# Miniprotein binders against a7ua95r516to809, part 30

Target 1, 294 residues: a7ua95r516to809
Amino acid sequence: ASLSLLSISDLVPDLQFIFFWMSNAIEILYFIQQKSPAYMQTIELMDDKAGSKESLLSATISANEEAMTILEEVIMYTFQQCVYYITKTLYVVLPGLLDCNPFGTEPSSEQCRRAAGVCVCAVCVMPEAVRRVVSVFQTTSDLLQQYQVHSEIQSQMFAYLFFFTNVSLFNQLIDKGPARGWFQRSRVLQIQASVKILLDWAKGAGHNHLAQKFFAKFCSTVTILASPPQQLSQMSWKALCAEHPSLKPVQLHRILTQYQLMAELGPLPIWQPSSEDEAYIYRTVDLLESFENH
Key: E = the ipSAE of ESMFold2; O = the ipSAE of OpenDDE; V2 = 0.75 times the mean of E and O plus 0.25 times the DockQ between their complexes.

## First folded at step 14 (miniprotein)

Design Z4 (at its last look DockQ between E and O 0.80; V2 from the best seeds 0.74)
Fold by ESMFold2, look of step 14:
Parts: structure tokens; C-alpha cells; sequence
Structure Z4 (fold): chain B 294 residues (1-294), chain A 116 residues (1-116)
């Protein structure tokens, strides 16, 4: 129970243990892969005076294959544990992004204020809710680099973290948005600004492609909601589907419905779903995203 | 030489004892250091066995390496099962950890007896 409520900084020692073995398991796996053929050749070339060559070869192949399987499981298990602890932290800090005002009046720290308004530290000027999320991503990135985790594993880690973030933000916006007033124009613009800070972090960290891919659903939602009525009312259902392929028909329909309510627009014929999509706009099971599809 | 292999076996036994003591004290950093040194010793043993053309030593070192990796996997799993409160998985992985330690010792003893 206690680990589900900890901040990312409280988890660093546990993450260090995980990353130590993740990184070393990758290097050990490479060692076995590079050396195993030579070991087998040595056995195959032995003088078989005792008649045990085939038994030794079979047993050695088995031992090395089992070792490689165990190492692959170490890598997978440590990856899963990292994701588990980091997403538990993200789960508690992500909702604040939807409520915060990135256009606040003062820096979040006294050190930034005492710099006579010349503070250029992005962390110091961020809204606290955005800073908490960026801190999770930055701490994760710093640890992965400190332990020299293979770049492909680092990319898979952030792919999952961005996927988790997208699902969490999208589901909360759809579920809680009407009651929380998150579809109000001024609120949507604040959310858009907060997401831009996250996207800028991802770009600066070298993960722009992953962020574009895995934030697409939430970003499409915010882009539609932030569109001026003159622009959006001229776009047909078909055009909106083409521009926002990450949105399922039921999701697009719900977003447009909320837009109409907040902009006080009546039904628009141009937003009528295609005949092919009309069967899908009422599929409530497809409205919210699952964390299991990644 | 047999003296070099005997000295390596003694280092392996020492590092295993250090890892076990660190685990009793909850010192995962020291346990990891000792286990990593065991891995490095076994990697060197495999390289020596291949250069010597000694197939039985290659097999023995490969088996030790496998059991050490089983030990490390079980250690990681029991550590996080306990922290997550999954008592059933923690008991299962602790059994695997004890078994891997016993298997490693047994194979190390067999290797030592083969030298004599």
C-alpha cells in the first residue's frame, strides 16, 4: 500500500536497483549471444575419447539457452516494475493538468521571483501541476541515462509512459469534463497550453516522435475543442475523421456534442456521421480507452 | 591451472557468502555488488575454459551462470513482491531464491571435487 502513494523522488532507490539489473542484464545477454557459438564449436571439435561429446554439447546448449531466457525475463520484469511504479506516480499527478492555469501571475518558487523577473528556468516558471508531471518524466530520463540503459529500451519506456498519460488524460476529460467545466473555451486554452509544455519537454528530451504518436488522441481532442466556431463549423464529419484518425467515431461524436453545448450551437447537418460511422457513435464500450491495449 | 581454478572457486564462494549476508541485512546495493562480481568471475571462467578447450569446464561454468541468473531473477521478484504486498508471490520467489542458492553451491562443490 505505501508504494502506491509515494512521489517519484521517494522511489529513486528502488528504481536504481531495477535499472542496475536491467542495464547489466542487457550487456550480459549480449556476452552470451556473442560467445555461445565459440563454446559450442570448442565442444564439437573435441576428441570424443569418452563418448560423451553429444551429451556435453546438448547440456551446454540447454544451459546457455536457459540463461538467455532468464536474462530476457530479467529485462522484461524490471521493465514492468519500472512502468508499475512510475505510472502509479503519474496516476496521482496527471489530473492536476486539467485543472491548472498555466497563465498564472507569479513564479512557483521564491528563487525565481528574487531573480528580478529574469528567471528563464522552465521548471521554476511552470505551473506546479505541470511541473509535477515533467518531474516524473525528467527523473525517469535521468535514471535511464545514468545507468546507460539501451536506447531501444528507453524508447519503449517512454512510449508506454506517453501511452499511459494519453489514456489517463483523455478518459478524465471525457468522463469528468462536463461536471468540471473543462469544455469551457478558456479552460480548453489553458489545457492546450499545459499540454504544449509537456510536448516541448518530450521534444527537448529526444522523444518527439513518440509523443506525437502516443498523445495523438488527447491532442486531437484538445485541438478540436480549441478551434474557433467559424473554422470548425465549416468542417464536415468526413473531414474531421480524416484530420483526426486517432479518434473513434463515438469519441469524435462525444467531443462535437460537448463543443455544441459549450458554444451554444444547434445541431449542424455537416457534422452528421457517415452512414458507415453512424452504427459506431453509440458504442459506449469504445468511448473510454483501455490501459490494456499497449 | 588447478591452483588458479581453486582460487576462483574460493572467490565465488566468498562473493556468494557476501551476497547472502547483505540480503539478511537488507542491503540490496551490497548484494548487487557481490552478485555482479560473481557474474564477472563466471564470464572470465567461460573465456578461460574456451581458450583451454575444456568442454566439461565450459558446461560447469555455463550451469553455474544459469543458476546465478536464476538467483538474481528470484531476488528481484521477491524484493518487489514483498513491497507490493503480494505475499503468495513473495513466498514462491523466496523458495526459488533459496533453491537457486543451493543449486549454485552444489554445482560449485561438484566443480571443486572434479579438480581434486
Amino acid sequence: as target 1 above (294 residues)
Amino acid sequence: SDERLEQRIQRLEKRLQEAEQALKEGDLREASRALFELIRELEELLEEAEKLGDPELILRASELFRELLRLILALIKVTYARRQGDEDEARQELKELRQAIQEFRERLQELREELS
Scores: ipSAE 0.803, ipTM 0.941, lowest interface PAE 0.4, mean pLDDT 85
Fold by OpenDDE base, look of step 14:
Structure Z4 (fold): chain B 294 residues (1-294), chain A 116 residues (1-116)
Amino acid sequence: as target 1 above (294 residues)
Amino acid sequence: SDERLEQRIQRLEKRLQEAEQALKEGDLREASRALFELIRELEELLEEAEKLGDPELILRASELFRELLRLILALIKVTYARRQGDEDEARQELKELRQAIQEFRERLQELREELS
């Protein structure tokens, strides 16, 4: 109940606190790493008064090493907390993406209507369900930039968020898709269009490579399902495996089986798994993606 | 040099007091700001120690820096434990935070005594 009401805006104060310390911890770590050699050199150049030099050097090394360890812990802890809060918000909004009809004349966001009348910005023309997802990513991006978080940490953050999003969407599509009619061509085309809007945002935000990499499995699934029966029925199992290497044999087999049922296609010998893959198509444990593999 | 260092110590004490006061008031944001300023003061102290070529001061400043980082980590953990409703973790981290403050103060006083 309480999670359904959680908006990314409600998390902004918490995220600001996280990003503040994350960014500062990285800067401080860099400072210590740069200055530590100079400090050691200063101690080394001191006249050796009766063994005091070695003790001072050792103590200073120890203090700096411990300081760096604490900073790494701060960075890791803040990163984990950030991911935790953002993924909770994503968990709430992602299901709406699969039910979204991007071709419908959904009214522009109430906020843009109030401020400027007809706003034609990319966000205002987005379907509400897509906008909610994009808003989570955009808010994250804006905060990372505001606090000048190191680019590598930003990349890692988006990599994980895209990974999480892909796993969530893929698992929902595979598990609930048949029952919810998401495998119907018209619905698939809606999903494809919605995902394209998200990918276009990621491209505009400078995360094109990460988005392409981490959404590959979901995109492959949607691409297969969006394919016309006439086209897909001409593709062999081997060709589909080669074109969609992100899909495990069990996943591809499930997708094709559900496609066949939905399209009312008879048995297609051309989609029969190879002898090599035949053992793997029954590994139902590998059907859904795990959140732990990242 | 000694007068300048005493002035630095006084600034460090002031920032620590600001953080402690903010913590007593339950203002974790202001506490964080004060601790951030304290970091900057310690960075300057380390730079001064390097410039002076004083290995003892480098060590003492590095130790102060370490204790400050422990304090910051504890503050962060307290903040999130409270937000998650984990009162046991929040109490534990608050204890660690108070200990880190005390240790930092003691080390700062030791530094003052060494300069006198």
Scores: ipSAE 0.651, ipTM 0.876, lowest interface PAE 0.7, mean pLDDT 89
ESMFold2 (binder alone), look of step 14: mean pLDDT 84; pTM 0.818

## First folded at step 15 (miniprotein)

Design U1x (at its last look DockQ between E and O 0.93; V2 from the best seeds 0.82)
Fold by OpenDDE base, look of step 15:
Structure U1x (fold): chain B 294 residues (1-294), chain A 116 residues (1-116)
Amino acid sequence: as target 1 above (294 residues)
Amino acid sequence: SDERLEQRIERLEKRLEEAEQALKEGDLREASRALFELIRELEELLEEAEKLGDPELILRAMELFRELLRLILALIKATYARRKGDEDEARQELKELRQAIEEFRERLEELREELS
């Protein structure tokens, strides 16, 4: 109940605090790393007053190393907290993306936060369910830019968020898709269009490569399910494996089996797994993606 | 040089007091601002210590920096422990925060005494 009420906007004050310290900790770490050699050299160049130089140098090195270690911990901890809160928000809004009809004329009643009045920006014309997902990513991007977080950290954060999004959407589609009717061609086309809007946003935000990489499994699944029966029934197991290398044999087999049931196709010998893959198609433990391996 | 260093110590004390007051009031934004300004003052102190070629001052400034970073880390951890509902962790981190403040103050007073 309580998680359904958490919008990304409600988390902004908390995220601002984290991003402030994450950004500053990176800057301070960089400062120390650049200046520390000069500090040590200053101590080294001193006249040895009664053997105190070595102890002073050792103490300064130790204090500097500890300071850097603490800064690394601040960066790591703040990063983890950002990911934790943002992924919780994504978890709430992502199911709506699978049920979204992007071809519906539902007027977007939400005003663009960037403009007073009716805005026709790309975000404002999005279906509500897609806009909610994009809003999480956009808010994250805006905060990262506002606090001038280092580009590498921004890339790592978006990589993880896209990974999480792909795993969540893929697992929901595979597990609940048959029961929810998401394997029906009309619904698949809606999902495909919704994901395209998200990918177009990611491209516009400069994250095209990351989005293509991390959404590969979900996109492959949707592409197969969106394929006309006449076209897909002509593709061999080997051809499908080659075209969709992001899918494990067990995943591809599950998708094709559910497609066959939905399309009322008889047994298709051409989709029979190779002798090499036959042992792997029954590994149900590999069917769903794990959140641990990123 | 000594007068300039004394003025730096006074600024460090002022920023510490601002941070402590903001923490007592629960104003995390003001606390963060004050702590950030304290970092900048310490960076300047380190640069001055380098220019003077004073290795003892470099060490003292690095020690102050270390304690300030411990304080900041404890503040962050305490804040998010409380938000997660882990009151035991939050209490522990708040204890560490208070300890870091006292250690910083002690180190700052030692520095003042060395300049007097």
Scores: ipSAE 0.782, ipTM 0.927, lowest interface PAE 0.6, mean pLDDT 90
Fold by ESMFold2, look of step 15:
Parts: C-alpha cells; structure tokens; sequence
Structure U1x (fold): chain B 294 residues (1-294), chain A 116 residues (1-116)
C-alpha cells in the first residue's frame, strides 16, 4: 500500500493558491492592457525641458513589456501546475472505474443520474470508485468558479482533464484488460455504466461538447465490446471503421480480437481488414495513446 | 501630494514586511493576501500618477509593479519546485525570490529619495 495516494481534498490548499494567482494575473494583465496607452501618452505629451522624455518613454515601455511577459508566465505556469496536480490524482483513481460494479445491490445508473442533476453533494450516493473521479472533476469545477477563472481557461482545463481521462482509461483497458478479465461481457457492461455516469456529470456541468470530443476513443471501445454478438457479427470492418473513426486500425483489430475470444467466435470473414488497413493492424507502437498534449 | 505619496510608501513597506513574515511562517494564504494588497496599492499609484500627469512617477510605479510581479512569479515557482522535490530548482527559485524582494526595496528607496 503506497503512502503517496493523494485525494483531491488534500490538494485544495495548493489549488486555491494556484487559482488565486492564475485568476488575478489575468485581471492584472487586463488592467495593464487597458491603461498602458494612457501612461505612454502622458509621457509623450510631457514638456521636455530637462531632455529626459525619450529615456523616460523607453524605460516605461520596457518596464511595461516586462510586466506583461511576467504575467503571461504566471498564467502559463499556474495552469501547468494545476493540471499536473489534478492529473496525478486522476491517475490514481481512474483505474478503479474499470474494477467497480456500479450495479451493486441497487443499479448505480439511477443513483448517478439523480445525483448529477439534483444534489450539491452529487458524489455521496455513487459507488466509491465513481465518486472519487467525480469528486476530482467537481472540486476542480467548484474552485474554478469560486476564483472566477475566465471561461475559456475553464474550458481548456476540462479539455485537458477529459483528454487525460480518456488516455488513462483506454491504455489501462487495452494493456491490462486480458489479465484483469475486463473484456468479459458482464465487466464491459459495468464499465459502460460507470463511464455513462462520468458523461452525465460532464453534461450537467456544461462540458458535454468537450466530453463527447475527448472521450470518443474509450467510448467507441466500450460500445463495440458491449454490443450483442448477433448485432456485431453482422457489421463489416469497413462499417466498424466508419462508425468508430477515433480508433486506429491496430486498436480496432485488438478490440475485435478480444471480442472474438470473449464471445468464443472463430475468425469472421466480415471483420477482415481492408487492404489499406491490413498494413497497420500489427503496429503495436500505435496501440497505446500518449499522455502528451502536442 | 508628497505627503500622500509618503503615506503610500509606508503602506508598501508594511505590506512587504507582512508578506515576508508570512513566508517565514509558511503561511501562503497570508503571504498572497499581503502581496495582493501591494498590487492594489501600485495600481492606485499608477492611476494617481496618470491623473497628475507625472511621467517620472509613472515610470517608478511601473518599475515597482514589475519587481512585485517578479517576486510573485519566483514565489510560485519556489513553492512548486519544493513540492515536486526538485531541490536544485527550489534553491535557485528561493534565491530569485530573495533577490526580487531586495530589488523591490531598492526601487522603493529610489522613489523615497526622489521625494526629497
């Protein structure tokens, strides 16, 4: 048991410090941008009896430009630190979504839909693994709003957090799924229900577009794996590629291979890759996704 | 006007001392409050200087503003270098922080001397 497990609540003081300066640096930058022309005009209109006008103007322009550069660095650095700490907590809690049973004694999808739309403490009725992830997103959202961080920066933050979540869940499923039994039909349905809880949270929080965009690869994977054999066995490789454009050929091939093993299906001619895709279905270097946003 | 500016310099010195004391105690919330009050004082100084049409005061206020921002950036970087366990970076950023505080004091002393 590692002692380095961090909860989002343990990070709140550090996140408060980050968001305080991120938000204020943006407002200070706006102040300087709005007032700088007036300051320069005052110097340009001065009576230059002492012969100091040009040196005062040059020095003031330099100080102003340096201040703006420092503020831009504060904003960039605080954003980077924020995503660093939040993604560290996400990395620890996300694998639990793949192991949890959201159906338990009561089907969790009803609990989570109710919580996502109704309660300030929306995480209190969810399975623990789902609640931990939602708590990270909700705490982040609450802090961004509390410190009045600009809406464009809030969107960039959640775009990155959803991107990170998708990469983490997809890589864990593909890499560890066979050993963990995560491709078994009942487990796939449990995973699908857990992810739906996250998607419902994102919709209720006003981030539906970002979630749809950045969860596409993982959601496509789970959708394929959750499909009934009678339905999926009638879809060609070409049709599956068209329905799931976020999946690379090597990824789709791996998913279908695991589906065949789980459903005890032999090779299906209808799933033979197109001639173009056949060159790419064994590129294992392309199987897992990168966490780097470049 | 010079009396009001001297009072503002005294407030700037007081807030800087509060920020330094908070940093020695590890109280980032209080340090941030004191530094933000310094920002507010300098924003008011810039507006006053512009209303007076005083180009030298505008320059001095901008120089103080720049040094305060450099101080804040160094504080943020030192804080998170330490939390990441990067001891070499943390030591460098703490050095930058101390230099930024000294440079702010130097600019403030220059402003006081110009009042004399």
Amino acid sequence: as target 1 above (294 residues)
Amino acid sequence: SDERLEQRIERLEKRLEEAEQALKEGDLREASRALFELIRELEELLEEAEKLGDPELILRAMELFRELLRLILALIKATYARRKGDEDEARQELKELRQAIEEFRERLEELREELS
Scores: ipSAE 0.796, ipTM 0.941, lowest interface PAE 0.4, mean pLDDT 84
ESMFold2 (binder alone), look of step 15: mean pLDDT 83; pTM 0.798

Design U2x (at its last look DockQ between E and O 0.75; V2 from the best seeds 0.77)
Fold by ESMFold2, look of step 16:
Structure U2x (fold): chain B 294 residues (1-294), chain A 116 residues (1-116)
Amino acid sequence: as target 1 above (294 residues)
Amino acid sequence: SDERLEQRIERLEKRLEEAEQALKEGDPREASRALFELIRELEELLEEAEKLGDPELILRAMELFRELLRLILALIKATYARRKGDEDEARQELKELRQAIEEFRERLEELREELS
């Protein structure tokens, strides 16, 4: 229940605290790494008449090494806390993407329909569910930039967030999609439009390569489900594997058999797995993705 | 040099007291501000010790730096243990935080005594 109460706006103070220390720990680590040789040289150049040089050098090296270890732990811990809180918010808001209608049939869309009479070319309205997800990504991006977090850490942050998003959406679509009507063509087209909004955000934010990599499994699934039945039934298993390398054989087979059922193409299997894949299409342990093994 | 070092020790003590008060009031953001100012002071102390060619002062400044970083790590861990409701972890990290404060104060007192 505490997870369902969190919004990204409520998390901003926690994220500010996290990013403050993450960014500063990185800069402090760099300071120590760059300055340590000069400090050791000062000790090595001392007159050792008292016989204390070896103990001073050893103690200083030890303190320096421990300081760097602590800073590395601060960076790792703050990264882990950041992803923990952000994924709690994503967990709550992501399911709504699968149920929303980006084409503006909601009553709250009447202002958009009225503006369309003034020669507005927008066909889609960003529904609240999509806006909530984009808000999480945008707030994260704004804070990372505000605190000047190192660009490699920013990339790793969004790699994990996109990985989490893909796993969450893919697992829900595969597991709950048939019962929820998400395999129906009109719903798949709505889902496709919603994910395009996310991809456009990622491109505009400079994360296009990460989004292409980490959304691949979900996007492949939606692309297959959005395909016209006549076109899809003409494609061989081998061609589909080649077009969708992100999907495991069990995943591709499940998507295709559910598509066949929903498109009412009859009970006889249309797509025959290759001999190499035949052993893998029934491995249900491989059907859903793990949040730990991206 | 010794007068500037004594003034720096006074600023370090002031910032530590500000951090302790903020922690007592449950304000980790204000504690963070005070601890960050301590970092700035210690970075300047290390630069001055290297410029002076004083190897004992370099060691003492580095030991203070290490203890301050232990403080910061414990603060971060205690803050999030509490937010997660993990009372055992929060109690352990609070203990680590108190120990790091005492160690920092001990190292600072040793440095002050050496000036006398």
Scores: ipSAE 0.799, ipTM 0.933, lowest interface PAE 0.5, mean pLDDT 84
Fold by OpenDDE base, look of step 15:
Formats: structure tokens, C-alpha cells, sequence
Structure U2x (fold): chain B 294 residues (1-294), chain A 116 residues (1-116)
């Protein structure tokens, strides 16, 4: 109950706190790394008075190493907390993306969070369910930029968020899709259009490569399901494996089996797995994606 | 040089007091601001120590920096432990935070005594 009320806007104050320290910890770490050699050199050039130099140098090295270790812990901890809160928000809004009809007359948001009035920006004209997902990513991007977080950390953040999004959407589609009617062609086309809007946003935000990489499984699944029966029935198992290398044999087999049932095609010998893949199509443990393998 | 260093110590004390006051008031944003300014003062102290070629001052400044970083880490952990509802972790991190403040203060006083 309580999680359904958490908007990304409610998390902004908490995220601001953590991004502030994340950014500053990176800057401080860089400062120490750049200056420490000069500090050590200053000690090394000191006249050795009764063996005090070695002790002083050792103590300074130790203090510096410990300071760097603490900074690394701050960076890691703040990163983990950001991911934790943002992914919780995504978990709440992502199911809406699968049920979204982007071709319907759903009321668009009349007000952009960036504008005091009526806005016709690309985000405001999005279907509400898509806009909610994009808003999480956009807010994250805006905060990362506001606090001038290092570009590598920004890339790692978006890589993980896209990974999480792909796993969540893929698993929901495979597990609940048949029961929810998401394998029906009309629904698949809606999902495909919604995901395209998200990918277009990611491209506009400068994350095109990451989005293509991490959404590959979900996009492949949607592409297969969106294919006309006349076209897909002409593709062999081997051809489909080659065209969709992101899908495991068990995943492809499940998708094709559900497609066959939905389209009432009957058994298609051309989709029969190769002798090499036959042992793998029954590995149900590999059917759903894991959140641990990022 | 000594007068300049004494003025730096006074600024460090002032920023520490601002952070402590903000922590007592339960304002983590103001505490963070004060701690950030304290970091900047310590960075300047390190640069001054380097320019002076004073290895003892470099060590003392690095030790102060280490304690300040422990304080910051404890503040962050305490804040998010409380947000998660882990009151035991939050209490432990607040204890660590208080200890880091006292250690920082002790080291700052030692530095003052060395300059007097």
C-alpha cells in the first residue's frame, strides 16, 4: 500500500542529500589523489632528525590511505542508496508501461514540472504511464547534472537502471503476459510503441548505446511478438536465434510456444530447436532474468 | 605564518560548531553545508602546510581530514538507516558520529597547542 504512493518527487529531497555527498566525495578523492604525492615528497625532502622522518612518512601514508578508503566507501554507499530508492520507484511505475495504450486519447499532462504553465514538450505529450517512467529517469538525470556528478558514475547509474528496467519488464511479460493478454498482437503493438518512446527519450538524453544494450532482451521479445504470423512462420529456429542473440534458447522457445498458442498456428516444424539447443529449452531456471547479474 | 594558522584553526572551530548545532537541531542539510565548508578549510590548510614545507602540519591536517570523513560517513549512514526504519543501526551510526566529532575536536586542540 505505502509503496504505491511513492513518487520520484517525494524522493527528491533524499536524493539531493545523497547526490551532494556522492559528488563531493568524488571531488575530494580526486583532490587527495592529485595532491598526496606532493605531500609525501615534502616529507621525503625533510632532513632526517633522529629517525622521525620515516615515522612521520608512515603515519602520513596511513592517514592518506585511510582517508581514501573512507571516501571510496562514501561513494559506494551513496551510489547503492540512490539505486535502491530509484529502482523502488521504477518497480511501482513499470507495470503501467505494459498496460499502456499510447494510441488512445489519454489526457496528457497539461503542466511540465519544468514550466510554470501549459507545456507541449515531448514529456508532456507522452501517455501518462510512459511519462511516469520517463519522469523517474529524467529526474535522475537532472539531479546528476545539478550536482555535477562525474560522467562515469552517471553512466554506471543509467546502466544499472536500464538493466533493472529490462529485467523487470521482461520477467513480467514472460510470466504474466499470457494471462494478461500482452501476447495479443494489438497489445504487443502498444507495448512496442511505449518502449519506443522510452528509447527515443534515452537517445535524446545521450544514453542511446546503454539503452540499446540493456533493453535488448525485452526489445527482442517484443519484436518477435509484434511480427506477423505470415512472416514469423517462415523463420527457422536457427534464424531466430541468430537474429535475437540476447535471448536464451529456453526464452525463445517459451516466446514461440506462447505465440503459437495465441495465433492458433498449430505445431511448426520449422521452429523446432536444433539438437544442440534441445537440452537447454527445458532449463526453466534460465527462463526469467536475475537481478543479481549486472 | 602563525597568526594565519591560528585564524585557520578558529575558522575550523567555527565550522565544527555550526555542524554540531545543525545536528542538534536535526537539520542534516545545514549540517552538510557546514561540513562541506569544513572540508574546504582543511583543503586550504593542507595547501598551506605544503607551501610552508611543514611535514608535521601536513600530518595533522591529514588526520583532521580523516576524522572529518569518518564523521561524514557516519552522518550519511545514520540518515539512511533511519529512513529504512533500522533504528538500531541509526543509533550505532549516531554514536560513531559523536565519537568522530570528539576525536576531531581533540586533534584540533592539539594543533592549537602546537602553534602556541
Amino acid sequence: as target 1 above (294 residues)
Amino acid sequence: SDERLEQRIERLEKRLEEAEQALKEGDPREASRALFELIRELEELLEEAEKLGDPELILRAMELFRELLRLILALIKATYARRKGDEDEARQELKELRQAIEEFRERLEELREELS
Scores: ipSAE 0.804, ipTM 0.936, lowest interface PAE 0.5, mean pLDDT 90
ESMFold2, look of step 15: ipSAE 0.797; ipTM 0.934
ESMFold2 (binder alone), look of step 15: mean pLDDT 81; pTM 0.781
ESMFold2 (binder alone), look of step 16: mean pLDDT 82; pTM 0.786
OpenDDE base, look of step 16: ipSAE 0.800; ipTM 0.935
ESMFold2, look of step 20: ipSAE 0.760; ipTM 0.930
ESMFold2 (binder alone), look of step 20: mean pLDDT 81; pTM 0.774
OpenDDE base, look of step 20: ipSAE 0.801; ipTM 0.935

Design U3x (at its last look DockQ between E and O 0.86; V2 from the best seeds 0.75)
Fold by OpenDDE base, look of step 15:
Structure U3x (fold): chain B 294 residues (1-294), chain A 116 residues (1-116)
Amino acid sequence: as target 1 above (294 residues)
Amino acid sequence: SDERLEQRIERLEKRLEEAEQALKEGDPRELSRALFELIRELEELLEEAEKLGDPELILRASELFRELLRLILALIKATYARRKGDEDEARQELKELRQAIEEFRERLEELREELS
């Protein structure tokens, strides 16, 4: 109940606090790394008054090393907290993407926060369910830019968020798809269109490569399910494996089996797994993606 | 040189007082602001120490910087522990924060005495 009320907007004050310290910690770490050699050189160039030079140098090295360690901990901790809060928000809004009909004329009830009045920006014309997902990513992007967070950290954050999104959508589609009718061609086409809008946003935001990489499994699944029966029934197991290398044999087999049931196709010998893959198609533990190992 | 250092110490003391007041009031935003300003003052102190070629001042400023970073980490942890509903962790981190502020004050007073 309480999680359904958490919008990304409610998290903005919390995220601002984290991003402020994340950005500053990176800058401070860079400052220490650049200045530390100069400080050491200054101490080294001093006349050895009473053997205190070595102890002073050692103490300064130790203080700077500890300072850098603390800064690394701040960066890591703030990163983890950002990901935690953003992924919680994504978890709430992502199911709506699978149920979304992007071809429906549902009036966008949400006014663009960037403009007073009716905005016709790309975000405002999006279906509500897609807009909610995009809003999470856009807010994250805007905050990262506002606080001038280092580009590498931005890339790592979006990589993880896209990974999380792919795993969440893929697992929901595989697990609940048959029961919810998401394997029906009409519904698949809606999902495909919704994901395309998200990918187009990612491209416009400069994250095209990351989006293509991390959404590969979900996109492959949707592509197979969107394929006409006449086309897909002509593709061999080996051809499908080659075209969709992001899918494990067990995942591909599950998708094809559910497709066959939905399309009322008889047994298709051409989709029979190879002798090499036959042992792997029964590994149900590998069916769903793990949120671990990113 | 001595007058410039004295003025820097006075600015550090002022920012420390602002941080202590923010902590007493329970305002994490003002505390964050004050701690950020302390960082900037310490960076300038380190640069001045380098220019003067004073290794003892470099060490003391580096130690103050380390203690300030501990304060910042404790503040961040305390803030998010409370938001997670872990009141025990939040209390522990707040205790650490208070201790670190006191240690920072003591070190700053020692530095003032050394420069006087």
Scores: ipSAE 0.662, ipTM 0.885, lowest interface PAE 0.7, mean pLDDT 89
Fold by ESMFold2, look of step 15:
Structure U3x (fold): chain B 294 residues (1-294), chain A 116 residues (1-116)
Amino acid sequence: as target 1 above (294 residues)
Amino acid sequence: SDERLEQRIERLEKRLEEAEQALKEGDPRELSRALFELIRELEELLEEAEKLGDPELILRASELFRELLRLILALIKATYARRKGDEDEARQELKELRQAIEEFRERLEELREELS
């Protein structure tokens, strides 16, 4: 309830401060890199009457190298701050994706009600839970472009945000799914549709390769859970591992156990782990993902 | 030539006064603006020092630039620590920020004396 008030728009002033210094630190770093050879040349051409040339050169090199080191730290620190603010927002809004129904119509927003005579409003038809997540990604993208942050840094930012999103959704589904009914087939299909909207956003934003890479674990989980029983029951453990290499043996085992329970396929295990994997399917310490993995 | 350098030092001193006032008033947005303007003035000073072929001036301006960047890093760290709710770290970084501004002012005053 209280957490539903924390939005990306409340953090925009903080993000503007961070992106201002991130972008300028990159430009200042470039300035120093381009000018340092000229500074060294000037000192090397000086008349060394007092024998101070070596001292001046050494001190100037040290000052410039230390300045560049500080700027690299500014860039790294501002990147970490962006991650902190944005992931705090994502952590609050992501669980809603698991509860929402993207197939239902939501009440129109104020803007859509004003345009009642015009039935073209993609934002108004999107479920609110999905819209909140997309808004975080879109606001982040808009700010990065507004401040002209280097494209490689933008890619690294979204790589981490997609990694965080995948870990958060996967952990919530595995940990809370049984109690929340999220393994029911109708709910899995709703979740799959919601994730499709996020993947479509990422593709349109030019981040398709990152989304394919970093959503793999959650998408694999949902794909397995959405499979018809006739098809999934005919697949071997080996085939499932080959199709879903992002899933650890303990994770795949848990997913298949929940699937068998919800589809009421009886108590006899259908999928037999390979001998190599049998040692790993009960490693509960490996079940949930860490947010600290790179 | 010396008159142009004096004018640059005067502009640096003006921006530093703005930064010192912003820190005293606890206005991080104005402090950020003033520090950015100091960056621009130091970039111009470095370009002038290079064109003059003055190695001592290049060194002094480079050292000022490094100190200003330490100041900016301290500002960024203090802002982040406060937002995280780490009050001990925020207090320490703000202390370092204040100390860095005083050190920058002292070095700028030394530069003005050397040019005279």
Scores: ipSAE 0.759, ipTM 0.921, lowest interface PAE 0.5, mean pLDDT 84
ESMFold2 (binder alone), look of step 15: mean pLDDT 82; pTM 0.783

